# Designs tried in a protein design chat: VH-VL binders against q39962. Part 12

Target 1, 193 residues: q39962
Amino acid sequence: DPTDGFTEVPLTEDNFVIQKPYDKPLNDRYSYKNGIRRLWVYENDKPFKVGSPTRPRTEIRIKGHDYSSGVWQFEGQVHVPEGTSGVTVMQVFGAVNKATALQLRVYNGDLKSYKSNSVATDIYNKWLRVNVIHKVGKGEITVFINGQQKLVVNDDGPAEHYFKCGVYAAPDGSSNYMESRWKNIKLYKSDNK
Short names: E, the ipSAE of ESMFold2; O, the ipSAE of OpenDDE; V2, 0.75 times the mean of E and O plus 0.25 times the DockQ between their complexes.

## First folded at step 1 (VH-VL)

Design ub3 (framework fv_ucenprubart; at its last look DockQ between E and O 0.51; V2 from the best seeds 0.00; counts 0 for: pae O 8.7 > 2)
Fold by ESMFold2, look of step 2:
Structure ub3 (fold): chain C 193 residues (1-193), chain A 121 residues (1-121), chain B 108 residues (1-108)
Amino acid sequence: as target 1 above (193 residues)
Amino acid sequence: QVQLVQSGAEVKKPGASVKVSCKASGYTFTDYYYMAWVRQAPGQGLEWMGLIYPSGGSTWYAQKFQGRVTMTRDTSTSTVYMELSSLRSEDTAVYYCARERYYDSWAFDIWGQGTLVTVSS
Amino acid sequence: EIVLTQSPDFQSVTPKEKVTITCQASQSIGDYLLWYQQKPDQSPKLLIKYASESFSGVPSRFSGSGSGTDFTLTINSLEAEDAATYYCQQYDSYPDLTFGGGTKVEIK
């Protein structure tokens, strides 16, 4: 199991910061009911910050455990309804010359690293357990789906990192409406070293 | 190493204008970071003046300075400029540029060394 | 519109003693608060983000706490090098950012 050798880092609601279109109240793009966080955005929504050229998002930014060293793991269960495409649902933030070291995107029911490396197919309308391990000292990020290793990528250099999940419209190919649902979000740190 | 290097001290008369430069190095100037300007009168606290996004050049100015502050950038030299017009004695201050990561925290993590602008008769 | 009121304006403190600095917001800002340290003739340096998260390289004697309207910066055992002015900053009303008035800490 990808959590073997890891210690859970406790999270409370204080650790869940919602980044959303700047002109929308939170409940217009986010809900948390029965343990499930629903995050959605429209392609024509405003960006997170006024004046930004970036695409719309409604994302959980996990605060309080930013890291620049060690071995860290994100875990969560994600549900993407059919019709959502061209959208990032999970990321490892932080890189030397760009914003992120990893983006897991949904394109037409397929989960990919950015636009290329396939991670899973036929993902619509079901819950997937997602584990992402970041070994900062090795510059490696490993992605697991339902406990099975699917992908290993480089983190693109040292930075201050954190995990995000939700919906963030991709540069192109986004559906008009984008939604993801998340539950059982957990953070782990390795006790090695 | 990330650095912000500002132009040298200036002495101006009331009614004049001043243009302070801030040259960035050690990071991607046009992506992922706003540049803000913050001033500090002698012996006083910090006052935010506004910001610019270097990639598109979009700006936002504090209401107090709207109409007399202009922020511009030159992407070929990785430099931001702040021009303040209609100077008065109350504008005597150290002017700092500071960068802010666009995607998170809104913290000013790197500051320039400051530029003293003295407005005197 | 968001005003940050720091207290006290000034403290003179014996080395190794505890320093407590408060920042009160005129309305709730969640934990969207930062702390900066500014030594004489230097630029401000980021100390704490999100009210309580230490920035890289900040000594463990510095800690932040609070949420909503009441925030505290604590220096648990003052060192000589900590003589500085400390500022809080809010960013809940981004892009219209505001700073507190500052708290000057001197070694007694």
Scores: ipSAE 0.012, ipTM 0.578, lowest interface PAE 8.5, mean pLDDT 88
Fold by OpenDDE, look of step 2:
Structure ub3 (fold): chain C 193 residues (1-193), chain A 121 residues (1-121), chain B 108 residues (1-108)
Amino acid sequence: as target 1 above (193 residues)
Amino acid sequence: QVQLVQSGAEVKKPGASVKVSCKASGYTFTDYYYMAWVRQAPGQGLEWMGLIYPSGGSTWYAQKFQGRVTMTRDTSTSTVYMELSSLRSEDTAVYYCARERYYDSWAFDIWGQGTLVTVSS
Amino acid sequence: EIVLTQSPDFQSVTPKEKVTITCQASQSIGDYLLWYQQKPDQSPKLLIKYASESFSGVPSRFSGSGSGTDFTLTINSLEAEDAATYYCQQYDSYPDLTFGGGTKVEIK
């Protein structure tokens, strides 16, 4: 299991910061019921901040555990409804050449690293266990789906890192409606990996 | 290595214009960051002047400088420019370009080395 | 315009002593506050984001606290290399940004 050798980092609701269209109330783009966090956004929604040129998003920013060293792991179960496409559902922020070391995107039912490196196929309407391990010292990110290693990539250099998940419209090709659901979000840390 | 390299010091007469450049390297110039300009008069604090969106070229200026400042970018050279017109002695300062993390805390995480602009008769 | 008032303007401190710098906002800005360090003849360097989160590479002796209108930057045990001017900056009025007047810290 990808969590072997890791220690869970306790999270509270204070660690979950929601970014959403600036002109929408929280409950119009986010819900938290029965342990499930539902995040959605429309292609024509406003950005998360006035004046921002970025695409629409409703995302959880995990706050309070930013890191620049060590071995960190994000775990969560994600459900993407059919029809959601052209959207980022998980991110490892922090990089040299770009804003993120990793983006997991959904295109037509495929989960990919950005626009390449297929991670999973036929993902619609089912729960997937997602584990992302970032070995900062090695500059390496490993993605596990349902406990199986699917991707190993290099990060884009040393930076301050943190995890995000939800929906962030891709630069293009986005469906009008985009949604992801998450449950059992956890963080782990290890110095022995 | 991520860095911002600015043009050299300038000496100008009152009423003239100055154009300072800021060349970015080591990161994607157009995709994930804004560029801000901040100046600092001798022995004084930091003053925000405005910011530019390298991807589209749109700008936002501080009210104090509207009508007198123009920020532009050249994506082919990953360079941002700040032009200040109708210079006066009070404009004597070190001018900094700074990369802004608009996707996170809007912090200036990378700074240029600064450009001294001296306005004197 | 949101005005940030820093205190004190200047302080001379013996190494290993605790340094406290305050920043007061003219209105509530939540935790939308940054702290920067500027050493002589250098560009500013980011220290703290979201009022209390240390940026990458910042020594543990630096910490930030506060929310709303009152904020504090603390250097738990001053090192000689910490001689610098420190600035707070708000981004609640984004894209309009303002800085505090700065606090100069010198080593005795």
Scores: ipSAE 0.013, ipTM 0.569, lowest interface PAE 8.7, mean pLDDT 93
Fold by ESMFold2-Fast, scan of step 1:
Structure ub3 (fold): chain C 193 residues (1-193), chain A 121 residues (1-121), chain B 108 residues (1-108)
Amino acid sequence: as target 1 above (193 residues)
Amino acid sequence: QVQLVQSGAEVKKPGASVKVSCKASGYTFTDYYYMAWVRQAPGQGLEWMGLIYPSGGSTWYAQKFQGRVTMTRDTSTSTVYMELSSLRSEDTAVYYCARERYYDSWAFDIWGQGTLVTVSS
Amino acid sequence: EIVLTQSPDFQSVTPKEKVTITCQASQSIGDYLLWYQQKPDQSPKLLIKYASESFSGVPSRFSGSGSGTDFTLTINSLEAEDAATYYCQQYDSYPDLTFGGGTKVEIK
């Protein structure tokens, strides 16, 4: 299991900040009920910050455990409704000279690293368990889907890092409506190098 | 090292205008950063005046200063300017510029040293 | 506009004692609250972001808590260097940012 050798770092609601279109109240783009967090945007929504050229998002930014060293792991279960495409659903934030070390994006029912490496196919309307391990000292990020290793990539250098999940419209086009649902979001840490 | 360096103290008469500069260094000025102006009258609290997005030049001003404040930038010198017109004695304050990074929320993580503007007759 | 009310306005505290400062918003702002420290004749310094996340390099005696409308900054054991004015700030309803009125903390 990807969590073997890791210790869970407890998360509470205080560890989740929701980044949303600046002109929308929280409940217009986010809900949390029965253990499931639902995040959605429309392609013509405003960005998170006024004047920003970034595309629309509603994302959970995990706070309280930003890291620049060590071995850290994100875990969550994600459900993407059919019709959602051109959207980032999970990020490892922080890189030298760029914003992110990893983005997991949905394109036409496939889950990919950015636009390239496929990590899962035929994902619509199913719950997927996603684990992402970042070994900072090795400069390595490993992605597991349903407990199986699917991707190993190099990170893009030293930075302060954190995990995000939700929906963030891809820079070169998206569906009109984007939604992801998340449950059992957990954070882990290991003393292994 | 990231720094914001402001212009020196100014003494103005009521009715005049003042233009304060803030020069950024140590980061890409036209990336996804905002620059805010915040003032503080002697012995008083912090008061937000407005925000500029240097990359695009878009500005947003607090309602209280609308019509009197103008924020501009020069991308070739990585400098933001704040001009306040029709000065009154109540505008005597230290004026700060402060950087906000979009992905580090609304946090003003880097502040200029402040510019004292004294309005006296 | 969102109004932030800080309490108390002024507090004189014996060294090593616990200091509690509150910030109350006129409407819910989620976790979009920052805390700053300003020493005399200095620029403000960021202490806490997202209501409860300590900024890099801030001493562990500082902590933030709360969400929605009620927020608290705590200094667990006051040191002489902590004499300063503390401000909360919100960013939920852009474009207007607002600061609390400040709480001045002095050493007895």
Scores: ipSAE 0.206, ipTM 0.721, lowest interface PAE 4.7, mean pLDDT 89
ESMFold2 (binder alone), look of step 2: mean pLDDT 90; pTM 0.916

Design ub4 (framework fv_ucenprubart)
Fold by ESMFold2-Fast, scan of step 1:
Structure ub4 (fold): chain C 193 residues (1-193), chain A 122 residues (1-122), chain B 108 residues (1-108)
Amino acid sequence: as target 1 above (193 residues)
Amino acid sequence: QVQLVQSGAEVKKPGASVKVSCKASGYTFTDYYYMAWVRQAPGQGLEWMGLIYPSGGSTWYAQKFQGRVTMTRDTSTSTVYMELSSLRSEDTAVYYCARSLYWDYSGYFDYWGQGTLVTVSS
Amino acid sequence: EIVLTQSPDFQSVTPKEKVTITCQASQSIGDYLLWYQQKPDQSPKLLIKYASESFSGVPSRFSGSGSGTDFTLTINSLEAEDAATYYCQQYDSYPDLTFGGGTKVEIK
């Protein structure tokens, strides 16, 4: 199991910051009920910050446990409705020469590392368990889907890191509506390398 | 056309178990749908018993039936089963299977089986 | 557990009259409320989803309204074929689903 050898780091609602279009109230782009967090955005929504050139997003930013060393793991279950495409659903933030070390994106029902390496296919309308382990000392990020190792990539250098999940429209284009649903979001840490 | 066809009526003694079947057709059985079981005692209201996700086999049971109910499926025959053990006279009811849309997480039952009468008497 | 309380339990109505059935939830369920019709010796049929959205093929005389904890099903002009028991169901607490106790509507 990807969580073997890890210790759970407790998260409360205070550790979840919702980044949304600046002109929308929270409930217009986010809901949380019965353990399920729903995040959605339209391709023509405003960015998170006024004047920003970034595309629209509604994302959970996990705060309180930013890291620059050690071995950390994100876990969550994600459900992506059919029709959502051209969207980042999970991020490892922080890199030397760019904003993110990893983005997991949905393109036409496939889950990919950015636009290239496929980690899962035919993902629409089902729950997927996503585990992402970042070994900072090794410069390595490993992605597991449903407990199976699917991807190992370089983290592109030292930075302060944190995890995000939700929907963030891809720079190369997206569907007009984007939605992801998340449940059982957990954070883990290991004292091993 | 979507159809849910249930097995025929059963007569059981107190303490026995009963296994009711529900055969689905007209859609992909392992697609994004749950199948629920709902019962109705004579002259009484509807009571949810639990549901199964046929694609993966995961189940969720109502607290009242926990320990007595088991839901299973056979993907080769597109059939869901509900087994209720330790039967009592108050388990006499019509038992329905019903399909629930999974994608929308909507929880509505769009198609229902015809019902199976289970009579528990000594 | 979310408890749904329906009222009235029973209603005897003259044809063409308006019928109103209420459903109250023990806690807020947003718009996650369904209405079903069950005629004698038949399986239930879905009438209304999302508290107020008519299911396909349902006659226009049926309408749903409300949000949060208070919901209403209205039959604007009762027809003979509408003699049935009506049930509300919540799906806010999914998969832990609950039904109301039912309201029996009969023709005078």
Scores: ipSAE 0.006, ipTM 0.434, lowest interface PAE 17.2, mean pLDDT 87

Design ub5 (framework fv_ucenprubart)
Fold by ESMFold2-Fast, scan of step 1:
Structure ub5 (fold): chain C 193 residues (1-193), chain A 124 residues (1-124), chain B 108 residues (1-108)
Amino acid sequence: as target 1 above (193 residues)
Amino acid sequence: QVQLVQSGAEVKKPGASVKVSCKASGYTFTDYYYMAWVRQAPGQGLEWMGLIYPSGGSTWYAQKFQGRVTMTRDTSTSTVYMELSSLRSEDTAVYYCARGRYEYWSGYYGMDVWGQGTLVTVSS
Amino acid sequence: EIVLTQSPDFQSVTPKEKVTITCQASQSIGDYLLWYQQKPDQSPKLLIKYASESFSGVPSRFSGSGSGTDFTLTINSLEAEDAATYYCQQYDSYPDLTFGGGTKVEIK
């Protein structure tokens, strides 16, 4: 199991910051009910920050456990409704230039590292367990889908890192409507990996 | 106004296939809605057959119809098709298409717009 | 597979009387239940979503209640235009959807 050898770091609602279009109240683009967090945007929504050239997003930013060293793991179960495409659903944030180290994106029912390597196919309308391990000392990020290792990539250098999940419209274009649902979001740390 | 317009009545022999069309208008056909097919035999209740997402073409069929039903779409004409093969007399029914959305938390639940129905009669 | 059982199958009611229709699920479906109205020779029309929320434009005399396995549709004061067959439908097992058998309501 990807969580073997890891210790869970407890998260509360205070650890979940929702980054949403600046002109929308929270519940216009986010809901949390019966353990399921739903995040959505439309392609013509405003960016998160006024004046920013970035595309629209509604993302959970996990706060309180940003890291620059060690071995950390994100876990969550994700459900992407059919029709959602051209969207980042999960990020490992932080790179030497204050950029993203990894984005997992959905294109036409496939979950990919950016626009290239597919880590899962035919993902629409079903729950997927996503585990992402960042070994900072090795500069390495490993992605597991349903407990199976699917991707190993290099990070983009030293930075303060954190995990995000939700929907973030891709810069190359997206569907008119984008949605992802998340449950059982957990954070882990290991001293022996 | 959102409308679903279905093809006209069909009379088929046992063993034949039938293909019913459902043309959508008044909304973006490839937006996030599914198109469902539901049939109703004379004097009987509604029976779920399956759904298709026009955007990606993904389909889900009720187990009873798996192997006999095929759902397709043509995005250039905003039309969904339902083809049922190996017809028997018990397939005589009105076949409906219906637009639906599955959103746990937003209130767009269920099938909000229905076609007028297509009567398919299977007789020898 | 989730099975929905409606009762009664048929009900003949005097105008202005209260009508109650029950839908029972073979397993818990939370609040993931819809109610439809089908008038003679017409397509079904959505009435109630999420067990108890009225769909837009539906008259206030229609209400839904219940959760888990037991659900009720109520028409507080039957009007002539309410003569129809009423169906429940679950979406807890989406995309596997199930309809109840229907309840026919006639005016006496």
Scores: ipSAE 0.000, ipTM 0.485, lowest interface PAE 13.8, mean pLDDT 88

Design ub6 (framework fv_ucenprubart)
Fold by ESMFold2-Fast, scan of step 1:
Structure ub6 (fold): chain C 193 residues (1-193), chain A 120 residues (1-120), chain B 108 residues (1-108)
Amino acid sequence: as target 1 above (193 residues)
Amino acid sequence: QVQLVQSGAEVKKPGASVKVSCKASGYTFTDYYYMAWVRQAPGQGLEWMGLIYPSGGSTWYAQKFQGRVTMTRDTSTSTVYMELSSLRSEDTAVYYCARDTYYWGSFDYWGQGTLVTVSS
Amino acid sequence: EIVLTQSPDFQSVTPKEKVTITCQASQSIGDYLLWYQQKPDQSPKLLIKYASESFSGVPSRFSGSGSGTDFTLTINSLEAEDAATYYCQQYDSYPDLTFGGGTKVEIK
């Protein structure tokens, strides 16, 4: 199991910061009911910061456990409705010369690392368990889907890192409406290299 | 104003097929909406038959109707079709099309219904 | 398949009385439950989404509550135009959608 050798780091609601279009109240783009977090955005929504050239998002930013060393793991179960495309659903923030070390994006039912490596296919309308392990000392990020290793990439250098999930419209274009649903979001760390 | 307008009532013999149409207006048909078909036998409850994604053509059918139902669409006329084959007297029902929203499974607009009567 | 059981099947109610309709799911469906109203010889109309969120234009006397397996639709003060059959529907098992059997509400 990807969590073997890891210790869970407890998360509370205080560890979940919702980044949403600046002109929308929280409940217009986010809900949390019975353990399920639903995040959505429209293609022409405003960015999360006034004056920002970034595309619209509604994302959970996990705070309180930013890291620059060690071995850390994100876990969550995600459900993406058919019709959602051109969207980042999970990211590892922090890199030397760019914002992110990893983005997992949905394109026409396929889950990919940015626009390139396919991590899972035919993902629409089903729950997927996503585990992402970042070994900072090795500069390595590993992605598991439903407990199976699917991707290993380099992290592109030292930075302060944290995990995000939700919906963030891709820079190259997206569907008119984007939604992802998340449950059982957990954070882990390991003292072993 | 969103409207779904269905074809008129049909009377069929057992073993025949029926094809019901549903014409959408008031929104972009190929936007990220799904269209469902739901039937209701006289004096009975609602029964989901299946779902079509008009933009891509993908379909999902309830297991009870698998092999007998076919859903298609024509994007040039903004019309969805539901064809049910090998008709039985138990298929006598009002057949509805309904638009599925961005909130999944949430049918916000319904057609007026098409009565299909199967009699010998 | 997720089975939804509605209770009661039928209720005859005096105007302005409170009406309570229940919907029980065979397994947990979170908050993925909708409520519809169907008047005689008309198409169903969406009332409540996400178990408790009113759809636009729905009168405030209608409210939904519950989560998991037990759900309730309440009409706080029944009006004559509320005579209808009410249906719950789950969308947790999308696209394998199921409806409850319906509750007929009649004015006496």
Scores: ipSAE 0.006, ipTM 0.491, lowest interface PAE 13.9, mean pLDDT 88

Design ub7 (framework fv_ucenprubart)
Fold by ESMFold2-Fast, scan of step 1:
Structure ub7 (fold): chain C 193 residues (1-193), chain A 124 residues (1-124), chain B 108 residues (1-108)
Amino acid sequence: as target 1 above (193 residues)
Amino acid sequence: QVQLVQSGAEVKKPGASVKVSCKASGYTFTDYYYMAWVRQAPGQGLEWMGLIYPSGGSTWYAQKFQGRVTMTRDTSTSTVYMELSSLRSEDTAVYYCARVPYYSDWSTYYFDYWGQGTLVTVSS
Amino acid sequence: EIVLTQSPDFQSVTPKEKVTITCQASQSIGDYLLWYQQKPDQSPKLLIKYASESFSGVPSRFSGSGSGTDFTLTINSLEAEDAATYYCQQYDSYPDLTFGGGTKVEIK
């Protein structure tokens, strides 16, 4: 199991910051009900910051455990409704000369690393368990889907890192409506190098 | 390193307009920062007026000031201006400019550096 | 417009005692709340972002807590240099960034 050798780092609601279009109240683009966090945006929604050239998002930013060293793991279960496409659903933030070390994106029912490396196919309307391990000292990020290793990539250099999940419209275009649902979001740390 | 230097105190009659300047230095003026204006009446709290994105010139004003406030910038001098028209005695306040970071994936509307303030007095 | 109500308006505190300041929002703002300190004749300075995250260089005696509509700034052991007016600010709703009315803290 990807969590073998890891210790859970407890998360509370205080560790979940919701980044949303600047002109929308929280409940217009986010809900939390019966353990399920629902995040959605429309293609023409405003960016998170006024005047920003970035595309719309509603994302959970995990706060309180930013890291620049060590071995850290994100875990969550994700459900993407059919029709959502051109959207980042999970990120490892922080890289040299760019914002992110990894983005997991949905394109037409295929889950990819950015635009090219397929991690899972036929993902619509089902729950997937996603585990992402970042070994900072090795510069390595590993992605597991339903407990199986699917991707290993380089993290592209030292930075302060954190995990995000939700919906963030891709720069190359998206569906008109984007939604992801998340449950059982957990954070882990290992003393292994 | 970062400095915001504002123009000097002004005394105006009711009905006049005032234009306050804020000159930025120590960073790239057209980089990923807004410039905001916040005022404070004597003995009162802080009140946000609006902000400008210096690179593109786009502006966003608080609804209370919509129609009376205009924010502009001059990229050649790294200066932002705030003009408030139809002045009333209630507009007597210290007016501050303040920088607001906006990197693509950083998630805060905080004011990280402030000008020294400009006192505008509206009387008689 | 989101209204922020701070209490108390004024507090006179003996050095080394704990200070608690509250900020109540008229509607839920999640964690989109900041805390500022303003000393006499000075510009405000940021203390806390995201309701509970300390800004760089801020002494550890300052802490923020809360979410939704109820927020608290705590100074766990008041020092003389902490005499100031403290303001909360929301950033959940744009175009109106709203400040609370302020809480003045004086040393006894």
Scores: ipSAE 0.006, ipTM 0.512, lowest interface PAE 10.3, mean pLDDT 88

Design ub8 (framework fv_ucenprubart)
Fold by ESMFold2-Fast, scan of step 1:
Structure ub8 (fold): chain C 193 residues (1-193), chain A 118 residues (1-118), chain B 108 residues (1-108)
Amino acid sequence: as target 1 above (193 residues)
Amino acid sequence: QVQLVQSGAEVKKPGASVKVSCKASGYTFTDYYYMAWVRQAPGQGLEWMGLIYPSGGSTWYAQKFQGRVTMTRDTSTSTVYMELSSLRSEDTAVYYCAREGWYSYDYWGQGTLVTVSS
Amino acid sequence: EIVLTQSPDFQSVTPKEKVTITCQASQSIGDYLLWYQQKPDQSPKLLIKYASESFSGVPSRFSGSGSGTDFTLTINSLEAEDAATYYCQQYDSYPDLTFGGGTKVEIK
């Protein structure tokens, strides 16, 4: 299991910051009910920050455990409704750099690393378990889907890092409406290098 | 190491314009960071003037300064400028640039004293 | 417009005493609040982001708490070097970004 050798880092609601279109109240683009966090945007929504050229997003930014060293793991289960496409649903972010370390994007029911490497196909309307391990000292990110290793890539280099999940419209175009649902979001750390 | 280095002190007459510079180093100037300008009159608190997004050049000004302030940037020199026109004695203040690190103003310039006197 | 009200305006405190500064927002701002320290003739320095998260290199005696409309900055045991003016700032609303009026802390 991807979590073997890891210790869970407890998360509470205080560790979740919702990044949303700047002109929308939280409940217009986010809900939390029965253990499920629902995040959505429309392609013509405003960006998170006024005047940013970035596309619209509603993302959970995990705060309180930003890292620049060590071995860290994100875990979550994601459900993407049919019709959502051209959207980042999970990212390993480098806080200092413009380029992210990793984005997992949905295109026409396939989950990919950006637009290239497919990690899962035919994902619409199904729960997927996503685990992402970042070994900072090795510059390596490994992605597991439903417990199976699907991708190993190099990270974006040294930075303060953190995990995000939700919906973030892709720069090359998206569906009119984008939604993802998340449950059982967990964070882990390992003493291994 | 992130540094913001501002231009030196200015003495201006009422009605003149002043242009203050802020040169950034230690990070990629066109990353998803904003640059804000904040001023502080002698013995007073902090007053936000406006914001520029260096990557795209878009600007937002506090209503009080709209029509008198202009913020620009030069991506080739990693420099942000703030120009304030029609200066009055009330504009005597230390002017700061500050980088926004993910909605937190994490690095500040040393400040530029602008004195408006006859 | 979001108005931030700081209390008290001024505190004179003996070394090692606990200092509490309050910032009240005119409407809910979630966790989108920053705390700064400014010493005379110096630039402000960021202490706390996201209402409670310490910025890198900030001593552990500084802590932030609160959410919504009521926020506090606490200095658990005041040191001589902590004499400064402290400001809160909200970033829930752009372009209507606002600062509190400041709280001056002096040793005495």
Scores: ipSAE 0.007, ipTM 0.457, lowest interface PAE 14.5, mean pLDDT 87

